# VHH binders against Transcription initiation factor IIB (tfb), part 32

Target 1, 335 residues: Transcription initiation factor IIB (tfb), of Methanocaldococcus jannaschii (q58192)
Amino acid sequence: SVDYNEPIIIKENGEIKVVKIGELIDKIIENSENIRREGILEIAKCKGIEVIAFNSNYKFKFMPVSEVSRHPVSEMFEIVVEGNKKVRVTRSHSVFTIRDNEVVPIRVDELKVGDILVLAKELPNIEEDIEIDKKFSKILGYIIAEGYYDDKKIVLSYDYNEKEFINETIDYFKSLNSDITIYSKDLNIQIEVKNKKIINLLKKLRVKNKRIPSIIFKSPYEIKKSFIDGIFNGKDAKVFVSKELAEDVIFLLLQIKENATINKKSINDIEVYEVRRITNIYTNRKLEKLINSDFIFLKIKEINKVEPTSGYAYDLTVPNAENFVAGFGGFVLHN
Below, E stands for the ipSAE of ESMFold2; O stands for the ipSAE of OpenDDE; V2 stands for 0.75 times the mean of E and O plus 0.25 times the DockQ between their complexes.

## First folded at step 18 (VHH; framework vhh_gefurulimab)

Design u05 (from t04 with T33M; at its last look DockQ between E and O 0.79; V2 from the best seeds 0.00; counts 0 for: pae E 2.5 > 2)
Fold by OpenDDE, look of step 18:
Structure u05 (fold): chain B 335 residues (1-335), chain A 119 residues (1-119)
Amino acid sequence: as target 1 above (335 residues)
Amino acid sequence: EVQLVESGGGLVKPGGSLRLSCAASGFTFSRYMMAWFRQAPGKEREFVSAIDRTGSITYADSVKGRFTISRDNAKNSLYLQMNSLRAEDTAVYYCAAKQYYWEDTYDYWGQGTLVTVSS
């Protein structure tokens, strides 16, 4: 079972989004009319939810969830692997390792520092035709990362060193005949844009501040890439104040076959997450068969006993796969 | 080496027309906002017109409706069509380039071309 705060990418009603597994399952159970209880375990049937799971060919696909469950728990284990990817799971839960050149489940209580775990190298890249172009996508990425919008305006904040990107942003909105105001203060450039059409578009796309909109997860590769470029502003690393946004970004990167390392930092007593894009996949390529897999193989750096976030542990049933991807960095977890 | 070279200046009668050209070299022309300035004898340099990277145009009030700024990125050239010229338009006209929208100063300047409007 998995801790409440562990992020999971789901497909629901055609929308792809990253959610906390505890939030998802609590909602399902609380709204269920038919809860089955097995001891301390609460089980509910669910429909219309898909998660990412790997098949016998070691390829990831969206697969339907048939049941969700939760049970009280008093302890969790946090597993930290190379790149500082981490997941919190129960002692008896299984993750995946390599034995005899095969991917096999292993219980958390059997794990040791230095063991190899299987994580996602790439995630399914769903591409649908959407009504956004590369330029907008890039700007949108930046809005999500360093800006906000309301009913009246879009506000974007820049470092003074981001001059070229600032110009690009201004060019874009000027080309749309937007009302633009630029403020310069303390080595920061702030752009305020009034454009009803764009604001309406943001609303239509259900853009939320500091979250990747669902439409991006199903957009063409070029749009996703452009969006990411906007988020990172062409850099290899970005600091996020929002953990949720960092999580979203990591999953999106995986959809475009990019990986990342994560560093948690404290800046002015604020917890922040630095996500660094890596083009070279950290793979212990011992086996050619695994080279073509959707997996990366990372060593465990730490195993820490921790308290559960909600006092519950959560699980999913994925028929025919018996696994799903979750956690901060794309861990492959057993049912 | 960055160069802005103005041409097309000369003597013209009131009501006449001139077309100024500015040839740019040594930098990526398309990445810059371009502008015309002028300086009359004994006066300060003043803004005449600008065209940014998107083609957005601004004019000083004194030349609005009479002057037309244009650019050709393929030729790295800036133009100023001046119609209905007046005596008060007599000045040295300068071509200038600016890289960033929020900056007040222009990065590059030409040597200027003299326009004299006299009867």
Scores: ipSAE 0.629, ipTM 0.879, lowest interface PAE 0.7, mean pLDDT 91
Fold by ESMFold2, look of step 18:
Structure u05 (fold): chain B 335 residues (1-335), chain A 119 residues (1-119)
Amino acid sequence: as target 1 above (335 residues)
Amino acid sequence: EVQLVESGGGLVKPGGSLRLSCAASGFTFSRYMMAWFRQAPGKEREFVSAIDRTGSITYADSVKGRFTISRDNAKNSLYLQMNSLRAEDTAVYYCAAKQYYWEDTYDYWGQGTLVTVSS
């Protein structure tokens, strides 16, 4: 079972989004007419939700969830692997390791530092026709990462060194007949854009939540890549104040066959998350099935006892697969 | 080396027309905002017209309706069609380029071409 705050990418009612597993499951149980109780375990049937799970070919797919569950817990264990990817799980929960070229479950209480765990190398790239072009998707990424808007205007602030990107942004909004005001002071440039159509679109996409919109998770590869380039502004690393946005970005990177390292920092008493992109990912394994798999194999750096977030641990049933992807960095968890 | 070379200046009667050209080289023309300035004898250089990288145009009030600016990115060229010329339009006309929207000054200047409006 996993901790309340652990991120999980789901498909629900045609939307793809990253949610906290505890929030999802609590909502399903609270709204269920038929709760089954087995000792301390609360179980509810689940319809209309898919999670990512691997199949017998070691490939990830969206697969239906049949049941959700929760139970009280007094302790959790945080597993940290290479790249500072991490997940909080119960002592008796199983994750996956590799043994004799086979991916097999292993209990958390049997793990030690230096053991190899199976994580996601890439995730399914669902592509739907989307009415958002590459240029807008790049600017949308920048707005979500750095921007602000209200009912009157969009405000973007730039480092003076981002010269061509600033020009591209201005060009784009001018092409949409926007009213643009530019402020230049010292090493910063601020752009104010007035355009009612664009502001209404941002409201529709719920951009104020500072989360990756579902349409991006469902977009063609080139749109996803352009959005990510906007988030990172052409750099290989980005610092996020929002953990939830950083988690979204990690899952999106996996959809475009990239990966990342994570560095949690405290700046002026504010926790921030530095995400650094990694490209050119390959496996160190020699067997063809493992080379062609959607898996990456990472060593455990730390195992720490931690407090549960909500006093509960959470789990999902994925029939036929008996696994799902969750956690900060894309862990494969047994169910 | 960046070069802006104006041509098409000359002597013309009041009410006449003249077309100025500016050939650009040494930079990516389509990425620059382009402008015409002029300087009459004994006066400071003044703005005439500009066209940015999206094709958006600005004119000084004194030339609005009489002058037309245009650009041809394929030929790396800037143009100024001057109609209904007046004696007050007599000046050396300069082609100018800047790269960034927020900059107040232009980075590159041509040598100028003389336009004389006289009977």
Scores: ipSAE 0.365, ipTM 0.780, lowest interface PAE 2.8, mean pLDDT 90
ESMFold2 (binder alone), look of step 18: mean pLDDT 90; pTM 0.914
ESMFold2, look of step 19: ipSAE 0.350; ipTM 0.763
ESMFold2 (binder alone), look of step 19: mean pLDDT 90; pTM 0.916
OpenDDE, look of step 19: ipSAE 0.540; ipTM 0.853

Design u06 (from t04 with T105Y; at its last look DockQ between E and O 0.00; V2 from the best seeds 0.00; counts 0 for: pae O 8.0 > 2, placed apart)
Fold by ESMFold2, look of step 18:
Structure u06 (fold): chain B 335 residues (1-335), chain A 119 residues (1-119)
Amino acid sequence: as target 1 above (335 residues)
Amino acid sequence: EVQLVESGGGLVKPGGSLRLSCAASGFTFSRYTMAWFRQAPGKEREFVSAIDRTGSITYADSVKGRFTISRDNAKNSLYLQMNSLRAEDTAVYYCAAKQYYWEDYYDYWGQGTLVTVSS
């Protein structure tokens, strides 16, 4: 079972989003009319939710969840692998390793530093037609990462060195009949944009939540890539104050066949997450099935005893697959 | 080498018209704000009109309604149609180019073309 805060990408009512597994399952159990209880285990039937699981070809797909469960726990284990990807799981839970070129489950209490775990190399690339274009997608990423808006205006701040991007942003908003005010001070350019149509779109997309909108997770590759370029502002790395936004970004990177390393830091006593993009992913495995798989194989760096976030551990049942993807970095978990 | 070359200046009677042209070379014309400035004898150079890279236009109050700025990005050319000319319009007219919206200076300047309004 996994900890409350562990991120999981789901499909629900046609929307794709990253949620905390504990928040999802607690809500399902709380709203259920009939909870099955098996000892300390609370179980509810689940309808209309898909998670990512691998099939016998070692490929990830969205697959339906049949049941959710939770049970009290007093301790969890945090597994940290190469690239500082991490997940918190119970002692008896199984994750996946590779033995004799086969992907097999292994219990957490049997793991040691240096062991190889199976994580996601890439996730299903869902591509639906969308109403936002490539230029707006990039600006949207920048707004989510750096911007501010209210009922009256959008405010964007730029480093003076980003001159052409600033001009192109101004051109775009002028083409939409926006009222634009430009402030230049020191090494910073700030623009204020008044456009009711765009502000209403940002409200519809819930941009103040500082999360990646579902429409982006469902967008064509070029739109996803443009949005990511906006988040990173053309750079290889980005520092996030929001862990949730960093987690969203990791899952989106996996959809465009990129990956990342994570560095947790403290800046002015604020905990932040530096995400660095990795575009050249390879395997040293010989077997064709493993080479063509959606898996990356990473060594365990640390195994640490930690306290559960909510006092509960959480699990999902994915019929036939018996696995799902969750955790900061895309761990494959057995169920 | 960047060049801005004005033409079309001359002597004209009050109430008359002139059309100024500015031929640009050495930079990506479509990415610049283009402007006209003028300088009368013994006076400071003053703003006349600008047209930015999106086609948005600004005029000085003293010329509004009488002057029309335009640009042709295919010909790398800037124009100023001057109608209902007055004696106070007498000046050397300069073509100028600015790349970035927030800057209050112009990167490039022409040598000017003289407009004389006299009876």
Scores: ipSAE 0.235, ipTM 0.728, lowest interface PAE 4.3, mean pLDDT 90
Fold by OpenDDE, look of step 18:
Structure u06 (fold): chain B 335 residues (1-335), chain A 119 residues (1-119)
Amino acid sequence: as target 1 above (335 residues)
Amino acid sequence: EVQLVESGGGLVKPGGSLRLSCAASGFTFSRYTMAWFRQAPGKEREFVSAIDRTGSITYADSVKGRFTISRDNAKNSLYLQMNSLRAEDTAVYYCAAKQYYWEDYYDYWGQGTLVTVSS
């Protein structure tokens, strides 16, 4: 079972989104009229939700969830692997490792620092025709990363030295005949944009502040990439104040076959997450199947005993796969 | 209602073989570690073998190399192939189920099936 806060990418009613597994399962259980109890385990049937799981060919695909469950728990284990990807799971839960050149489950309580774990190298990339172009996608990335919007305006914040991005933003909104006001305070540039059409578009696309909108997860590769470019301002690393956004970004990167490292930092007494895009894949591949798999193989750096976030542990049942991807960085977990 | 029903016990000669079966119902079989225990007359119940939900197997030292545990999730069944049986293997054999998140105790027990190894 996994901790409440563990992010999981799901497909629900055709929409792809990243959610906390605890939030998802609590909602399902609480709204269920037919909860089955097995000891302390609460089980509810689930329909309409898919998660990412690997098949016998070591390829990821969306698979339906048949049941969800939760049970009280008093302890969790945080596993940290190379790149500082991490997941919190119960002692008896199984992750995946390599043994005899095969991917096999291993219990968390059997793990040791230095062991190899199987994580996602890439995730299924769903592409649908959407109404946004590359320019907008990039700007949307900027908005999500460095700005916010409300019913009246879009606000973007830049460092004075980010002249290229500032100009790009200004040019874009000018081209749309937007009302633009630029404020300079110290070394920060703030761009305020009033454009009802764009704001309405953001609403239509269900854009939430500091979250990747679901439409991006199902957009064409070029749109995803452009969005990522916007998020990172064309750089290889970006600092996020929002953990949720960092999680979203990691999953999106995996959809475009990019990996990243995560570094938790404190800047001006604010906890932040630095996501660094990497082109180098750390792999320990022995066989062709492993080489051609959707997996990366990372070493465990740390195993820490931690308290559960909600006092519950959560699990999914994925028929015919018996695994699913979750965690900060795309861990493969046993069902 | 949870049920574990053992079958396959009986009288066998030393060196013989038996196959025990356990039919499970009333719980999500695939989520449980399944195990065999046995209790000889006048002795305490002892662990024989277990197979967890991932297929990981454990044997008591006394049965290693002779007994084979297996499970069929589709049939909600647990099996114990017992080869090279010995007189000391005489016992009532119990099927047990443990939730995967509990490490210290088994949640459900069968009624047991008697295995008698005698010349």
Scores: ipSAE 0.014, ipTM 0.313, lowest interface PAE 8.0, mean pLDDT 88
ESMFold2 (binder alone), look of step 18: mean pLDDT 91; pTM 0.920

## First folded at step 19 (VHH; framework vhh_gefurulimab)

Design v01 (from u05 with T58Y; at its last look DockQ between E and O 0.75; V2 from the best seeds 0.00; counts 0 for: pae E 3.6 > 2)
Fold by ESMFold2, look of step 19:
Structure v01 (fold): chain B 335 residues (1-335), chain A 119 residues (1-119)
Amino acid sequence: as target 1 above (335 residues)
Amino acid sequence: EVQLVESGGGLVKPGGSLRLSCAASGFTFSRYMMAWFRQAPGKEREFVSAIDRTGSIYYADSVKGRFTISRDNAKNSLYLQMNSLRAEDTAVYYCAAKQYYWEDTYDYWGQGTLVTVSS
């Protein structure tokens, strides 16, 4: 079972989004009229939700969830692997390791620092035909990462070394007949853009939530790549104040076959997350099934006892697969 | 190495016409705002006309309706069609390029081409 705050990418009613597993499951249980109890477990049937799970070929797919469950807990374990990817799970929950060239479950209470865990190398890329072009997707990424807007204007701030991206942004908004004002002070450049049509689109996409819109998770590779380029402003690293946005970005990177390392810092007692992209991924395994798998194999750096976020731990049933992907960095968890 | 090479200057009578060209190399022409400036004897260099990277055009008041700026991104060339020329248009004409919308100064300059309007 996993902690309340653990991120999980889901498909629900045609929308793809990253949610907290505890919020999802609590909502399903509170809306259910037929809660089944088995000891301390509360179990509810689930329809219309898919999660990511691997199949017998070691490939990830969206797969339906049949049931959700929760139970009270007093302790959790935080597992930290290479690249500072992490997940909080119960002591009796199983994750996956490699034994004799096979991916097998292993209980959390049997893990030791230095053991190898199986994580996601890449995630399924569902590509729908959408009405978003590369230019808008790049600008959208930058607005989500750095921008501000209200009913009247969009405000974007840039530093000295972003000059060509600023020009491209101005060109784009000029092509849409926008009213643009440029302020230049010190090593900072700020543009204000007035365009009611664009502002209404940002509202429709719920951009103020500072989360990756579902339409991006469902977009073609080139659109996802352009959006990521906007988030990172063409750089290989970005600092996020929002953990949730950093989690979204990690899942999106996996969809475009990239990965990342994470560095947590504290500024003015506010936690921030530096995400650094990694694009050259290789396998050190010789078995063809493992070479061709969607898996990456990472060593455990830390195992820390922690307190549960909500007093509950959460789980999902994925029939026949008996696994799902969750956690900051894409852990594979046994069901 | 960046080069801006003006051509087409010369002696012309009042009321006449002249077409200036500027051949550009060494930079991505389509990414630059291009402009014509001129400097008359004993005067400071002054703005004549500009065309930015989106095709928006600007003219000094003194030349509006008489001069026409254009660019051909495929040929990396900037043009200035000068009609109804006056003695006051006598100057060395310079081609200039700048890259960024917020900058007030131009990064690259040609050597200039002399235009003399006299009878």
Scores: ipSAE 0.223, ipTM 0.652, lowest interface PAE 3.6, mean pLDDT 89
Fold by OpenDDE, look of step 19:
Structure v01 (fold): chain B 335 residues (1-335), chain A 119 residues (1-119)
Amino acid sequence: as target 1 above (335 residues)
Amino acid sequence: EVQLVESGGGLVKPGGSLRLSCAASGFTFSRYMMAWFRQAPGKEREFVSAIDRTGSIYYADSVKGRFTISRDNAKNSLYLQMNSLRAEDTAVYYCAAKQYYWEDTYDYWGQGTLVTVSS
């Protein structure tokens, strides 16, 4: 079973989004009319939800969830692998490792530091025709990363050293005949934009502050890439205050065949997450199937006993796959 | 070396027309907002017109409807078409370039070209 806060990418009603597994399952169970109880285990059937799972060819695809469950738990284990990707799971839960050149499940209580775990190298890249161009996508990325919007305005914040990006942003909004106000204070530049059309577009796209809109996850590759460029401002690393946003970004990167390392830091007593894009290919001398798989193979750095976030552990049933991708960084978990 | 070279100035009668040109070199012209300024004898330099990177245009009130600013990025050139010239338009006209919107100062200046409007 998985901790409440573990992120999972889902497809629901045609929309792709990253959610907390606990939030998802609690909602399903609480709204279910037919809950099955087996001891301390609460089980509910579900429809219309898909998660990412790998098949016999070691390729990821969206697969339907048939059942969800939760049970009380008093302890969890946090597994940290190279790149500081991590997941919290119960002691008896299984992740995946390599034995005899095959991907096999292994219980958490059997794991040791230095063991190799299987994670996602690439996630399914769904591409639909959307009414978003590259320029907007990039700006949208920046809005999500360093800005906010309301019914009246869009506000973007820049460091003094980001002059070229500031100009680019201004150019874009000026081209749309926007009302722009620029504030300069100390080493910070703030752009305030009033444009009803753009604001309405943001609303239409269901853009939420500090989250990647679902539409981006199903956009063409070039749009996703532009969006990422906006988030990172052409850099290889970005610091996020929002853990959820960092999670979203990591999943999006995986859709465009990019990987990242994560570093948790404290800046002025605020917890932040630095996501660094990496282009390194992790190659192990493995069978052709493993080489051509959607997997990366990372070593465990730490295994820590931790308290559960909600007091519950959660699980999904994915028929015909018996696995799903979840966790901070794209762990492959046994169901 | 960065250079802005103005040309097209001269003597013209009131009501006449003149076209100024500014040739830019030594920097990426398309990345800059371009502007015209003028300075009359005994007066402070004043803003005349500007065109930014997106093609947005600005005019001083005193020249609205009479002057037209334009740019050709391919030729690294800025232009000012001046129509219906008045005696008060007599000044040295300067071409200027600014890289960043929020900056108060222009980065580069030309040497200027004299425009004299006289009967």
Scores: ipSAE 0.639, ipTM 0.881, lowest interface PAE 0.7, mean pLDDT 91
ESMFold2 (binder alone), look of step 19: mean pLDDT 91; pTM 0.917

Design v02 (from u03 with T33Y; at its last look DockQ between E and O 0.79; V2 from the best seeds 0.00; counts 0 for: pae E 4.3 > 2)
Fold by ESMFold2, look of step 19:
Order: sequence, then C-alpha cells, then structure tokens
Structure v02 (fold): chain B 335 residues (1-335), chain A 119 residues (1-119)
Amino acid sequence: as target 1 above (335 residues)
Amino acid sequence: EVQLVESGGGLVKPGGSLRLSCAASGFTFSRYYMAWFRQAPGKEREFVSAIDRTGSIYYADSVKGRFTISRDNAKNSLYLQMNSLRAEDTAVYYCAAKQYYWEDTYDYWGQGTLVTVSS
C-alpha cells in the first residue's frame, strides 16, 4: 500500500493525468454504493480507470483497475533510490527487485540500502492526433512553466539573452493575428499577447492549474518533445516550485524515453525541485535478458521511517498483472 | 561578409514610378526584419517602409498608398515599388536589416541609391 500523496498516472474517461493516489481512491470509496470490508481493509469496485502496469513481456501498458482499497496505518517507509527518485510505502508492501535475471516481488521490510529496485525506464507513448502543433506546444510549455494569463492577455517575460526564442514567440503570435505589445528595458523583454482564441484554448486546457494538460500526455512524440523543450527553455535542468508539476514532467519525460535526476532544495525557505534531464538511458546493471524491457534498475540510497499523510495507505488491483506504477520517478509496486 | 546592394535609383518626373531593389548576401535573409530608409539633402534619415520576417508590412504615413514593399526570400531580395512620385521623395534610399523586433538599431546597411524626382 502507498501513501496518500504518491503520484500515479491514470487514464480516466479518455483523459490522461497524474493524480494523488489517496485523493483518487478516497473519492472512489466515498462515491461507491457497495463498500466491502475485510478486516481493516475498505474495498470498492472500480470502473473506467486504467493505470500503468507491466505485462509478461516486461512492457508497460495502461491496464484496467478492478478494485481500490485503503486501510489505516501508523507508519510508512520512504525509499529513495539513485537519482533521488522516491516513494512512500507500507512495511508489508512489495516492490520489485531482480533475482537470477527475473523480476520478482520483495517486501519493503526485507529491503536494505544498496538493494536493487525495478523502476520504469519508459512509459507507454499513446499517440492521438491533436489540434496543437509543435510551435504552440513549445509555447504552451513555456506558459505553464514561466507565464501568466488572464481573461485579457498572456504575459511572457524573458531575459534579454533569450533573443532567438523571443523572436520565434513573437513570429508565432503574429501569424495568429494577435495584438502584441513589446516592453524592452535594459536586459528584460516582456511581451503581452491579446488573442481571444488562444486564451479560450488555455482555459479549455486548464492551464491555470500549472499542470501538464491531458492532451499533451496523449500527443505524438514530437509534440511531447516540443512541449518539454518549452518547459526547460532549451536547458537540461529546470527548478520547479510545484512538486505536482515536477511529477508531471517526470512522467512525460518517461513517455519520450528520457530520464531525470531530482535535487530537492530549499531556496528562501521554499522547498523546490530541480529536475535534470538525462537524454541517454542510463544503466547501472548489465541484464541482457531484460535489455528490451521497459525497466531500469536502481540502487536504494535511503530507507526512512515517516508518518503517513492521511492515516491511511492505499492500493489498487490490476487483474492478471499484479503491479502498477506510482511514486516520484515511476516505481513499480506489487498489488 | 554581409552585403546589402541597392539598385534601381535614377531621375524621374513627378507622378512617375520607380522600382528599387536590394540584393542581400552573407546572412539568413528570411530571418531578418527588412526596411527602407531615405535621407534627403540637409535632412535626417527617415523611415520609409519595412517588411518583417513574417511578411507583415509597415509604411510611413508620407508614403502609404503610393509605395509598395515586398520581399523574395528565395532570391534574398527586398523591393520598393514607388508610384505617384513627388519632389519631396527625392532622397538617397537605403536598404537596412535587423534581427530582433525590439531593437531600434539596424545591423546592416546598404550604400544607398539616389532617387531624384524633378521636372
């Protein structure tokens, strides 16, 4: 079972999004007419939700969830692996390790620092045709990461040294018949863009939430790549104030076969997350049988006892697969 | 080596027409904001017309409706069709290029071509 705040990428009613597992499961249980209780366990049937799980070929797919559950808990364990990826789980929960070139479950209470865990190397890249082109996708990423908009305008601010990107942004909005005002003083460029159609599109995509829109998670590879380039503004690292946005970005990077390291920092007493892209798939182990798998194998750096966020731990059932992907960095969890 | 070379200047009568050309080399022409300026004897250089990298066109009020700017990115060329010419249009006409929308200065200038409008 996992902690309330653990991120999980789901597909629900055709939408792909990253949610907190506890928020999802609490809502399903509270809306269910038929709660089954087995000891301390509360169980509800689940329809219309898919999570990511691996199949017998060691490939990740979206797979249906049949049931969700929660139970009271007094302790959790935070497992931190190489790259500072992390997940909070109960002592009795199983994760996956490698033994004799096979992926096998192992209980959290049997883990030690230095043990190898199985995580996601890549996630399913389900691609649908979308109304967003590569140029808008890049600008959308920048708006989510750095921008502001209201009912009247979009405001983007730049360091003067970002000259090429600024010009390309202006070109794009001009091609859409936007009213553009440019403020240039010293080493700062600010553009204000008035375009009702674009603002309405940003509202439809719920860009105010500063989360990756579902349409991006479902987009072609080149659109995802362009969006990520906008988030990172051509750099290999980005600092996020929002943990939720950083989690979204990690899952999206996995869809485009990139990985990242995470550096949690405190800046002016504010907790921030630096995500650094790793374009080459790193491997810390030589596992020939699993070369074509969707797995990466990472050593445990820390195991820390922590308090549960909500007093409950959460789980879900994926029939026949008996696993799902969750946690900051894409952990594979047994169910 | 960047070059902007104007041509097509000459003597014309009031009401006449003239077409200026600017051949560009040494930079990525399609990525530049292109403009025409002019300088009459004893006067400061003034803006005439521009065409930006998206094809958007701008004219000074004094030439609007009489002059037409265009560009051919395949030929790296900028043009100015000048109709209904007036004596006040007499000037040396310069081709200019800048890279960035917000900058007031131009990166490159041509040598100029003389246009004389006189009876």
Scores: ipSAE 0.173, ipTM 0.663, lowest interface PAE 4.3, mean pLDDT 88
Fold by OpenDDE, look of step 19:
Structure v02 (fold): chain B 335 residues (1-335), chain A 119 residues (1-119)
Amino acid sequence: as target 1 above (335 residues)
Amino acid sequence: EVQLVESGGGLVKPGGSLRLSCAASGFTFSRYYMAWFRQAPGKEREFVSAIDRTGSIYYADSVKGRFTISRDNAKNSLYLQMNSLRAEDTAVYYCAAKQYYWEDTYDYWGQGTLVTVSS
């Protein structure tokens, strides 16, 4: 079972989004008319939800979830692998490792520091034709990362040394005949944009502050890439105050076949997450199937006993796969 | 070497027209905000017109409706079409370039071209 806060990418009603597994399952169970109870385990049937799972060829695809469950727990284990990707799971839960040149499940209580775990190298890249151009996508990425919007304006914040990017942003909005105000204070530049058309577009796209809109996850590769470029603003690393946004970004990177390391930091007593883009591929064994797999192979750095976030552990049933991708960084978990 | 070279200045009668040109070299012209300034004898330099990277145009109130600014990025050139010229338009006209929108200072200046409007 998985901790409440573990992120999972789902497809629901044609939309792709990253959610907390606990939030998802609690909602399903609480709204279910037919809950099955087996001891302390609560089980509900679900329809219309797909998660990412790997098949016999070690390829990821979206697969339907048939059931969800939760049960009370008093302890969790946090597994930290290279790149500081993390997942919290129960003692008896299984992740995946390599044995005898095959990907096999292994219980958490059997794991040791230094063991190899299987994570996602890349995720399914769903591409639909959307009404977003490359320029807007990049700006949108920046809005999500360093800005906010309301009914009246879009506000973007820049470091004073980001002059070229500031110019680019201004160019874009000026080309749309936007009302732009620029504020300079200390080493920070703030741009306020009034453009009803763009604001309406943001609303139409259901853009939420500090989250990646679902439409981006199903956009063409070039749009996703441009969006990522906007988020990182030409840098290889970006600091996020929102853990959820960091999670979204990591999943999106995986869709475009990029990996990242995550570093948790404290800046001015605020917890932040630095996501650093990496191009390195880690392989343990050079077997063709593994090489051609959608997997990355990372060593465990730490295994820590931790308290559960909500007092519950959660699980999914994915028929015919018996696995699903979840966790901070794309862990492959046993069903 | 960065250069801005103005041309097209001269003597013109009131009501006449003149077209100024500014030839830019030594920098990426298309990346710059371009402007015209003028300085009359005994007066401070004043803003006349500007055109940014996107083609947005700005005019001083004193020249609005009479002057037209334009740019040709392919030719690295800035232009100022001046119509209905007045005596008060007499000044040395300067071409200027700045890289960033929010900056008040311009990075490059030309040497200027004299425009004299006299009967």
Scores: ipSAE 0.653, ipTM 0.888, lowest interface PAE 0.7, mean pLDDT 91
ESMFold2 (binder alone), look of step 19: mean pLDDT 89; pTM 0.903

